# Miniprotein binders against q53ft3: the designs that were tried, part 117

Target 1, 195 residues: q53ft3
Amino acid sequence: MFGCLVAGRLVQTAAQQVAEDKFVFDLPDYESINHVVVFMLGTIPFPEGMGGSVYFSYPDSNGMPVWQLLGFVTNGKPSAIFKISGLKSGEGSQHPFGAMNIVRTPSVAQIGISVELLDSMAQQTPVGNAAVSSVDSFTQFTQKMLDNFYNFASSFAVSQAQMTPSPSEMFIPANVVLKWYENFQRRLAQNPLFW
Below, E stands for the ipSAE of ESMFold2; O stands for the ipSAE of OpenDDE; V2 stands for 0.75 times the mean of E and O plus 0.25 times the DockQ between their complexes.

## First folded at step 12 (miniprotein)

Design D61 (at its last look DockQ between E and O 0.02; V2 from the best seeds 0.00; counts 0 for: pae O 12.6 > 1.5, placed apart)
Fold by ESMFold2-Fast, scan of step 12:
Structure D61 (fold): chain B 195 residues (1-195), chain A 83 residues (1-83)
Amino acid sequence: as target 1 above (195 residues)
Amino acid sequence: SPIQEEFEKLMERAEYHFEWAEKYYELGDKEYALLFFEFAARLFRKAAELAKKNNDPESYKEAIEYAEEAQKYAEEIQKELEK
């Protein structure tokens, strides 16, 4: 139902479902991540009155995950870009000797998505420093990329729905997402201004 | 009273959403601005319901006025997104 994107990494489209209403993506090597994109695949909308709360967690000094609310995705806002560089454990003022204690344990954070009632989502307040300006070049680029994906996915799903006798459900096979990603990367390599 | 504390918490949470809606609008994220103004309106209306049940007309009026303001901004942004 969801996708997760980090610049320079393979897009993730298969969240681990850990409960009926909860989905998780692993973010290995999270200390190198500045931004995370969470988006709906465009196939199955949220039921009326529902949306998704997006959380970020990393292990604290005791190895315990701490969840922070980044924001939301809804049918009206099916993608969001979050800044996580300021939310990581150990983030703070730099000191020349700060790097003397280098840990070699793998750093894995998580993005969690909880499907909730909009009324329940309204009761929560996202962490403020995860907001990203749409004027930023990364945000503009990512938004254009997501727009391109939704246009591609919607076009395919509509064509399939028109051909089937049961158009009440729209499905996009996983290989179609992969084909979109490959086509987008190819076009970007040929002409970066194509959008 | 517990009802007064709940009212105040709802108002504070709604104000937080309202402020972030304004910030997202300034950042150019109109879809998020719309969502947060709608969240603010929802919470202000919930606070108004509590004030009404608590027979507090002044708090009711305050909450409704803020809810209407948030709703007006949401409607304006919705029109921008439709065009």
Scores: ipSAE 0.603, ipTM 0.855, lowest interface PAE 1.4, mean pLDDT 76
Fold by OpenDDE base, look of step 13:
Structure D61 (fold): chain B 195 residues (1-195), chain A 83 residues (1-83)
Amino acid sequence: as target 1 above (195 residues)
Amino acid sequence: SPIQEEFEKLMERAEYHFEWAEKYYELGDKEYALLFFEFAARLFRKAAELAKKNNDPESYKEAIEYAEEAQKYAEEIQKELEK
């Protein structure tokens, strides 16, 4: 249902579903991350009247997770870019993930998506400066991120004739990546900003 | 210089993608060929901008020429896909 993309890293399309209405992506080495893109894959829409509240968690000085509301994604605005750098100074907000026993390591942050009623989402206030407000900045960021991803992915591209059987490895067909790219571009072009 | 090194890396990466685009085209995978030509073009343009910042008109010209070539192939493939 959701994807998470960090520039220079593999795209994450398989969120950990920690509850019926809650999804989590792990972000290793989060201190090096400036921006994160959260987007709908386009396979499953939100139910009518519902959307996704996007949260970020990081360990505080005591090692306890601090959750902050970054923003939202909806069927109408299926993608958003968030600046997560510098959020460490903020106070935690109320979050729906507090009761979940999520195993965390000190170097791993998390993106949490909570499927909620749109009316409830409208009453929530994201942390300031998390949303990237510039369309131009969004476009530039997206282009850089996609370039980095394809640079990485294409380096492993092989033809069927070049494939060597390896039962210990799983392969993703290149067409799946292409379809994802096309869908991603389409969705971002339609509604790039939601905050 | 760091800028020159980055330029060279971009050019190498762009060339790599250009070559893969050609391979995919030969294999009949026109959609992938298109994608990688477009990607190559973008990288060449990025290299060109870097050369411009470095006040290197020769490198700029080279990068732009390759970008235009990649774009041309992409456009041709796009036309083929529309038939």
Scores: ipSAE 0.000, ipTM 0.211, lowest interface PAE 12.6, mean pLDDT 78
Fold by ESMFold2, look of step 13:
Structure D61 (fold): chain B 195 residues (1-195), chain A 83 residues (1-83)
Amino acid sequence: as target 1 above (195 residues)
Amino acid sequence: SPIQEEFEKLMERAEYHFEWAEKYYELGDKEYALLFFEFAARLFRKAAELAKKNNDPESYKEAIEYAEEAQKYAEEIQKELEK
């Protein structure tokens, strides 16, 4: 059994089981979603030699389902963060969910999890943005933090002529770093997935 | 030939997984790095078996060397996760 989490929404733990080895979560208002967390609930592991391929489905310009491979979850990697904001303009690919009669509300995206042999999973290639979603989230957060700190600190810069006695050098008051840190912590506490 | 085409496709996919495993490792996602090194090793070994069936010892040697390298990285990461 699986869970699905989007920032600002309740955790979903009751997947629609559409086959013995296939599970689906609905994502209404998918265009406002940047990241999705997919995780195992922790009490039932995958059978030996198996894991989960994770797909994202969105409607194309005709409203028909389009499925893309985001990545994987396994007993050794039981949770993963996927970036989906860059996927909405792509074309569909071959996937295990297209042959199934899955009940869906029109224009709702879905997360699909297919329990498969590890050998079969190894032969699949996730879409590029999704394949690095945990890395992308870390990289995006780090880049944003670096940019934010530099811009904030620089906005308080003064010449040494304004801070005697070294007029040819610029100094940054120590409280600039503290003010930035406090501001950043507040924003992060409000929405850890803001980035 | 069909066997050569499948070999090249397996090598390309295995190299893709190997490359991303390295990137995940550099960014600290050791669990995903381990998974992708293991996937790469599986595909390199499948490619080696195709090369052997095609009587191509140079391709066999290349594929098995990559498989062993990927497996070595996976084993090292596994040891790090068990500490």
Scores: ipSAE 0.475, ipTM 0.823, lowest interface PAE 2.1, mean pLDDT 76
ESMFold2 (binder alone), look of step 13: mean pLDDT 90; pTM 0.888

Design D62
Fold by ESMFold2-Fast, scan of step 12:
Structure D62 (fold): chain B 195 residues (1-195), chain A 83 residues (1-83)
Amino acid sequence: as target 1 above (195 residues)
Amino acid sequence: SPIQEEFEKLMERAEYYFEWAEKYYELGDKEYALLFFELAARLFRKAAELAKKNNDPESYKEAIEYAEEAQKYAEEIQKELEK
């Protein structure tokens, strides 16, 4: 249902479902992460009157998770960018992940998503310092993400002469990746929130 | 009273969402601004319900006025997004 994206890393689209209404993504080496994007995959909408509360968790000095509410995703706002740099010394929020209060590996943080009624979402307030500066900042982050994806994909490009036909392996021409990248840039410039 | 304490907490949380809605709007994130104004309105209305149970008409009016203001901004933003 959800995806999680960090600039310079592979996108995660397979959250660990830890309850019917709770999903988690692991963020290794979280101390190097400034921003995280959380988004809905667009195939399954939330039921009417519901949304997703987005939490960030990091291990404290004793290895116990500290959960903080970052914000929300909803059918009307299916993606959000959060700043997590600077949250590592804050106090924890109320959180619905009680059974997951276990000692964690150092340097591995988590994004948690709890599917809740809108009235339940309003019982807490997000940490203010998780908000990002502007639509321009979101656009810049997305542009860097697209550049990273294109560079990564292009690193696997080979000339036609070097490609050997194999029924067990699928190849995507670099030109298709380039066209997708250009089309995405064009649409993003037209409306940075189109996705 | 415990009801008055709960009222104050609801008003404080509603004001937090209202202020962040204004901030998101200034930053150009209209979808998030809309969501936060809607959450603020819900909390102000919940506070109004507590004031009504506590037979406090002045607190009720205050909470309803803020709820209506938040709802008005939400409706304006919704119209901007629909065009």
Scores: ipSAE 0.313, ipTM 0.742, lowest interface PAE 3.4, mean pLDDT 76

Design D63
Fold by ESMFold2-Fast, scan of step 12:
Structure D63 (fold): chain B 195 residues (1-195), chain A 83 residues (1-83)
Amino acid sequence: as target 1 above (195 residues)
Amino acid sequence: SPIQEEFEKLMERAEYYFEWAEKYYELGDKEYALLFFEIAARLFRKAAELAKKNNDPESYKEAIEYAEEAQKYAEEIQKELEK
């Protein structure tokens, strides 16, 4: 349901499900990572009234995970760019992953996504320094454009399966949209300036 | 009172989201700004409900005015995103 990308690395689209409502991506060699993009694949929306809380975890000096809330993804905002370079020495936030015993190798960080009710998300406060500065405007713009296209196209694909097609419309199969989105995300992750 | 303490905590949380919505808007992340203004409005409305239960019309008016302001900004940003 989710994807994760880091500049210069292959995009991850297969999150590890660690609970019914909790998903994680491993980020090896996390000390070299400055920004992380988290996004929905667009083929399966959240149920009404639900969204995803996005967390970042790194091992402290004793190897214990320190979880911090970065922000949220929802059907209305299915992607977000986070700056994590300033968070590696911070205090841990209150988080829903606290009860899990996650075995990790030192130098591997994680992105966690917790599927929650929107009302529950309203009770949480993201860490302030996760907001991306204007120097990342191009990456933000590119991700926004990709998001807008995929959401628009995938809504038409769902309509084809459920309703009679409008006359004179061009129809795009969901599979083609998903393939394009994954390919473009992969290229963006390898080189944000490939275009 | 417990209701007054809960009201104050909701107001503080709503103000936090409101301030971050303004920062995200300045950073050019209009989608995130919209989300945070919507969260702020929701929290201010919950605070207003508590003030109403506590028979505090001044706190109710304050919370409703902030909720309406946050909602107005959210609606304006949503219109910007539609264009």
Scores: ipSAE 0.000, ipTM 0.288, lowest interface PAE 13.1, mean pLDDT 71

Design D64
Fold by ESMFold2-Fast, scan of step 12:
Structure D64 (fold): chain B 195 residues (1-195), chain A 83 residues (1-83)
Amino acid sequence: as target 1 above (195 residues)
Amino acid sequence: SPIQEEFEKLMERAEYYFEWAEKYYELGDKEYALLFFEMAARLFRKAAELAKKNNDPESYKEAIEYAEEAQKYAEEIQKELEK
């Protein structure tokens, strides 16, 4: 039902089902992982009114799992990117996995997906580190968008100015905005994280 | 007071989700915007219950007004997604 992707590693598409509503992926050598992508395969949708709560767990010094809520996936938003770096020393969140015993070795973490009612998911709070990362990403996106537009418009205007008798003047044609918008959307469609 | 401090934390968390909902909406992630507005509405309602328990009608009114605003945005987005 689900897939899990880590940059530089083979995609996992066969989650281990540990309960009727719970699925896990193993993440070996997790200390080298900064981001994890979780997505639905598109074959089996969630039942109406349900979605998936996404958790990250790592073994403590005694091999006991410490679970933290990262976020959610739903039929309407079937993929999500999570930042897990820095979460390994945080307190565990309340989680539905209980005392799950999944075979794992030292340095192997897990992504857990719990199929839950949307109403139940709405009452849960994802870990602050993941939210801070998202805020930073949004800030970076906004800044990159502004920088991209400014650089594109400026480059175009300089080219235009070279053809006038007043080279210190700058003209920004209306079509420059449209061209920037089309180029930005095309790039965003190819790689949403290009900014 | 402990109840007042808990109220303030709930309001802060609700405002945080409300702001995230607005950001997701602007980014075109309407499904996430809907989820976060619904989360914000629930937290504002919990804050309102604490204000009521603490016999603080001004805080109750403030929390309820924000909860209604968040719920209104959630309903509008839900209608957009159904089209």
Scores: ipSAE 0.000, ipTM 0.115, lowest interface PAE 18.5, mean pLDDT 69

Design D65
Fold by ESMFold2-Fast, scan of step 12:
Structure D65 (fold): chain B 195 residues (1-195), chain A 83 residues (1-83)
Amino acid sequence: as target 1 above (195 residues)
Amino acid sequence: SPIQEEFEKLMERAEYYFEWAEKYYELGDKEYALLFFEWAARLFRKAAELAKKNNDPESYKEAIEYAEEAQKYAEEIQKELEK
């Protein structure tokens, strides 16, 4: 349902589903990450009246997760970029992940997506410093992200043909990925802030 | 009073989303601007309901006026996004 991308790294399209309405991506070596992109894969929309709250979590000095609300994705806004480089010393947010047993190492952060009613999401306040600060830095990150995803898609097509399928792994048809790349490139050219 | 404190929190939250909506509209992110103006309108209307329960007609009027302004901007942006 969801994808997560960091510039210079392999795109993740297989979120760990930790509850019916909750999904997690691991971000290893998160100290080197400035921006994260979260997006919907485009094949399955949210049910009417629902969307996703996007959280960032890092381990504190005691190894305990500190969750912060970054923002939202919805059918009308299916992708967003978040700046996380300033959040690692920030105050935690109210979050729905408190009951989950998530084993983490000190260098691994997480992106969490909680599928919620839009009315419930409207009651929440994202952390202010997660917003992208300039058009130029956003455009540069977006171009790097697009290049990375294109390279991943090309690599994936070859590796899928050579590997034994795992029932627990998500497989995306190459034509869907290529259509996403073409649509993303077109939209970026028309509006660099479309996501 | 607890109702007054809740009213003030809702107004502050609604103003936060209203400001975010304006910022994203200026950046050309009309989808986020639409979403946040809609959220601002809902929160202002919720604040108005609390003011009505608290027999505070001035706060009710203020909240309703802001809700209507946010809703109007949302409707205008929705029209801009329709092909």
Scores: ipSAE 0.006, ipTM 0.293, lowest interface PAE 11.2, mean pLDDT 72

Design D66
Fold by ESMFold2-Fast, scan of step 12:
Structure D66 (fold): chain B 195 residues (1-195), chain A 83 residues (1-83)
Amino acid sequence: as target 1 above (195 residues)
Amino acid sequence: SPIQEEFEKLMERAEYYFEWAEKYYELGDKEYALLFFEYAARLFRKAAELAKKNNDPESYKEAIEYAEEAQKYAEEIQKELEK
């Protein structure tokens, strides 16, 4: 019922259900993540009066998860973009021999979604600097991204006249698709509203 | 493989990218137009070097002229995007 997208990674659409009302996505190598997008897949809406509270967790020094409220998704606002780079402790408390310690904390963070009453959600305060985008912006972004990918990939399709070994097969060099992806993520990082 | 065969393949691929760059420019996709003109220029220059090694000045001149045209368009688009 939910999806999770991180720039530079495959989209996740299969959340792990850990309770009747709780869903989790794993974010490996979370130290490199600046933004995360959470969205509803649209096949199953929330029941009337319900919505989803979106949480971020990372392991503390004892390996226990520290949960922070990022924001919300609802039937009326089924997608949101959150900035998590400011929520991870990267500036202070950095141990110079952390990598040399015998006990290592997991490098996997999580996005959690808790299905809650809208009235209950209205009483909550998200952490200070999480950025939230509108549904309209996300829809336009998705359409632009799809058009962008299709046009770019199609431009590198090579017919048999230009490819000797596979006469009837259309061919797109893998490195070209990778280069598109890198250029697209760079552009998004510089201006998320570039479309 | 023979140098002449490789030259022809590079020219065909470069021209294909050049044509796609023109199409993207017409559609208003200027960043893609820039990318493809740059790719075309590089491939045309690579073809020119092969023609040079093959002692074929006519093919060299043709490839260089196309490379310079592609580079010119790329530079013009780059200036538009910098504004």
Scores: ipSAE 0.000, ipTM 0.141, lowest interface PAE 15.7, mean pLDDT 71

Design D67
Fold by ESMFold2-Fast, scan of step 12:
Structure D67 (fold): chain B 195 residues (1-195), chain A 83 residues (1-83)
Amino acid sequence: as target 1 above (195 residues)
Amino acid sequence: SPIQEEFEKLMERAEYYFEWAEKYYELGDKEHALLFFEFAARLFRKAAELAKKNNDPESYKEAIEYAEEAQKYAEEIQKELEK
């Protein structure tokens, strides 16, 4: 039903089902993970009125899982990107996996997905605005950077009539800059994590 | 009262989702904005039911107005995504 992707690693599409409504992915060597993508495979939609709450856990000093709510996936929003860096030292939040006796090695974290009613999901709040905000801030920063670069580069464009060729001066046609900017914008829109 | 405390928690959570829905919409993430406006509407309506049970017409009116606003934005975004 679900997939999990970490940049630079093989995609996981076979979650461990630990209850009728609960699924888990293992994330070995989690200290090297910055972002995780969770998505629906598109084969089976959620039943009407239901969705998935996405949790992250890491082992504490005693090897016990510390669960945190990251966000949600639904039929209307079948994929989500989460920033994991910065959550590894956080404390546990309210979670439906509390009754699960999941024992892990110290270097393995987990992504948990709990299938819940939308009304139940709405009554939960994902951990720290910092995790969600950091992804938004990075995307916004990248867009601002691209805008700034294009504006900067285009401000140096001159008409052919104004040019006085110099052997020591290099020129890049303005239309090449525009094409690069448009292509980068398109790539960013298709996949914000392509860089 | 316990009912008043529960009402305040629901309103606070609904406002959280409403605010983030607006932010996602501004960033162009319409699917996320839709989801969070729907969550806000659900929570505001639940708060309204508690206010009604608590015989608090002012809180009921406030919660319903916010629920309708969140639902309106969700419906507008739903139409945008259908195009």
Scores: ipSAE 0.230, ipTM 0.705, lowest interface PAE 4.1, mean pLDDT 75

Design D68
Fold by ESMFold2-Fast, scan of step 12:
Structure D68 (fold): chain B 195 residues (1-195), chain A 83 residues (1-83)
Amino acid sequence: as target 1 above (195 residues)
Amino acid sequence: SPIQEEFEKLMERAEYYFEWAEKYYELGDKERALLFFEFAARLFRKAAELAKKNNDPESYKEAIEYAEEAQKYAEEIQKELEK
């Protein structure tokens, strides 16, 4: 019901359902990630009175997951952009024996979505500055995302000589991707909120 | 094949409606639960029709079983609403 997007990576739309009301996306190599987009799929809404709380998890010094609330998605706001780069550092706090506490953590983080009552969500406080709310920040992120998407998609372009016939595979012509990128970027420059 | 791809998309969409129907029912929104179970049943039956045309009896049986389950829940909720 949800999607997760990181600039320069394939969009994920198949969350692992870990409980009836909880969904998880894995983020390998999370130390290279600055922003994550979480969004709802399709036109089917949350049940009346419910929304999704969005969490970020990384391993602590003992290898245990630490969940932090990033924000929310709702029927009225079905997508959100979160900055997670600051959250990876643990906010600078160190154990009293910091020099003896050298951690080699797996580089896999998670985005978790918990379907919760709106009243319960209203009582919760997301970690500071995780949500991207300014137009300038969003515009910069979107431009970078478009650049990374175009570069990534173009890396899969093949010459006709390299094409292998496969009835189960779809082909997207490189020129169509280029035209989409140019049109979207031009429109973004004219009105950053057109998307 | 195009028929198999359409079958899989119908099954996925039907499961999505089925899950939301269950959530609406748990919240006490029986009218929406009924509507969504009916949508799920219709999509599962459409998937079954495609499996039948594609001579895939295993997929047909799976889709029909899910359709019947969704219809059973819809009928139970309909009875609750008529009380």
Scores: ipSAE 0.000, ipTM 0.077, lowest interface PAE 21.7, mean pLDDT 69

Design D69
Fold by ESMFold2-Fast, scan of step 12:
Structure D69 (fold): chain B 195 residues (1-195), chain A 83 residues (1-83)
Amino acid sequence: as target 1 above (195 residues)
Amino acid sequence: SPIQEEFEKLMERAEYYFEWAEKYYELGDKEQALLFFEFAARLFRKAAELAKKNNDPESYKEAIEYAEEAQKYAEEIQKELEK
């Protein structure tokens, strides 16, 4: 139902379902991540009156998850870009001399999606600093990544005769990628500085 | 009272969504602005219901006026997106 994209990494389209209404994507090496794109695949809409609340979780110094609400995806807004660099626990820089100061901490964060009633979503308060910032270089990179993703996905589209069931493989219809790409390009055309 | 405290929390959340809706609109994210204005309107209306139940006509009027303003902005943005 959902996809997750980080610049320079493979797109994730297979969320882990951890409850009937809860889905998770793992983000390894999250300290190197500045932005995350969350999107609906477009083939299965939310039921009427429902949407998805998007959360970000990172391990604190004790290894405990710290969840923060980033925002939402809905049938009317099926994709969102979040800035997470400002949300990570900011530990000090490493001392240049002294291996004893190198602390090994878990490096895996998560994106969580909770399917909720729109009324319930409205009762929640997203963190303000997760809002998309206007960054030209990332906008250009994101557009190139979307082009590459669309071209890659469409090149892997197979004819009906070649499609076979496989538990280890997922084939995404080209229309899903095209719909997402068109929606994203429309947003960029409205304000290039936004994304 | 608990009802007054809940009213204040709803008003605060609604204002948060309203302010962020304005910021998204300025950034050109009309879809997000629409969603957040709709959320603001919903929360202001819920606050108004609590004020009515608490027999507080001034707070009711205030919340309804804000809800109507948020709804107006949402309708204008929705019209813009349909073209």
Scores: ipSAE 0.043, ipTM 0.563, lowest interface PAE 7.2, mean pLDDT 72

Design D7
Fold by ESMFold2-Fast, scan of step 12:
Structure D7 (fold): chain B 195 residues (1-195), chain A 83 residues (1-83)
Amino acid sequence: as target 1 above (195 residues)
Amino acid sequence: SPIQEEFEKLMERAEYYFEWAEYYYELGDKEYALLFFEFAARLFRKAAELAKKNNDPESYKEAIEYAEEAQKYAEEIQKELEK
């Protein structure tokens, strides 16, 4: 139902469903990530009155997850860019033997999406500067890339994923992702300023 | 009082979303601006209901005025997005 994108990495469209209303994406080597994009695949909308709360989790020095609310996606706003630099820093884990702390700490963070009622979402507050849009070059590039992918994927919408063993599972043909990638690369090669 | 503390928390949360809505609107992200003005309006209305139950007409009026302002902005943005 959801996709996750980090600049320079392969897009993820296969979220792990960990509960009826909860989905996660793994972010390996998260210390190198400044922004992450979360988007709906466009095949199945949220039910009326519902949306998705987007969370970021990184392991602290004890390996315990630290969850933070980044923002939201809804049928009216099916994609969003989140700044996670500063949140992934491990602030408070500094000490004279930083290498020892790095060896002990896992390097995989997660993006979590919780499907919630809009009224419930309004009762929560995102961390101060995580959910941002920007006019800088990177966010403009990411936003255009996201829009291109979302529109392309939506053009191949599957009416119902009837071939999946579970009716709650989403299906996106691999061919759709490949065609989007080829189209986007072609446009970049012809006009590097396209982004 | 517990009701006053809950009122204050709702007002702070609503103001948070109102400010973020203005921020996104200035950036040209009208969809997020709309969503956050709607969130602000909902929270201000919840605060107003608490003030009403607490027989505090001053706080009720303040919360309702902010709720109406947030709703006005949301409606204006919604109309812009429909065109």
Scores: ipSAE 0.034, ipTM 0.522, lowest interface PAE 7.6, mean pLDDT 73

Design D70
Fold by ESMFold2-Fast, scan of step 12:
Structure D70 (fold): chain B 195 residues (1-195), chain A 83 residues (1-83)
Amino acid sequence: as target 1 above (195 residues)
Amino acid sequence: SPIQEEFEKLMERAEYYFEWAEKFYELGDKEYALLFFEFAARLFRKAAELAKKNNDPESYKEAIEYAEEAQKYAEEIQKELEK
């Protein structure tokens, strides 16, 4: 139902369902992450009057999870960008994941999504530093994402001499990736919030 | 009193959403601005209901005026998004 994107990493589209109304994505090496994007895949909308509360969890110095509310996704706002840098200041928010005992490594964080009534969501308060601080900040994040995507895709490019016919594999010419990247940068410069 | 404390907490949370809605609107994120103004309106109305039960007409009037303001902004943004 949900997807999670971090600049320079593979998009995650298979959330782990840990309860009827709760979904989790793992974020390894989270200390190198500044922003995360959470979005709906568009296959199944929320029921009327419901939405998703988006939480971030990191292990404290004792290895215990600390959950903080970042914000929300709804049918009217099916994607959101969150700033997670600075959120490891040590204080957690109220959250519906209280009974969950998730074993995690010191460098692995999680994004949690809890499906809730809009009235219930309104009674909670997102942490202040989780929202996008400015359009400039979002533009910088998106530019970094595009750079990382282009570099990642280009690292798999091979010369025609090395190509072997394979019916199970698809190969994209590097020039096509470059053209897409240039087009996306141009569109981003005109409107940083397009997607 | 416990009731006054609950009222103040609701007003504070509603103000949080109202202020963030204004910031999202300034940033051009109209969908989030709409959502947060709707949340602010809901919380201000809950505060007004609590003030009404506590027989406090001044607090009721204050909360309802803020709720109406938040609702008006939400409706204006909803119309902008429909265009």
Scores: ipSAE 0.198, ipTM 0.659, lowest interface PAE 4.6, mean pLDDT 75

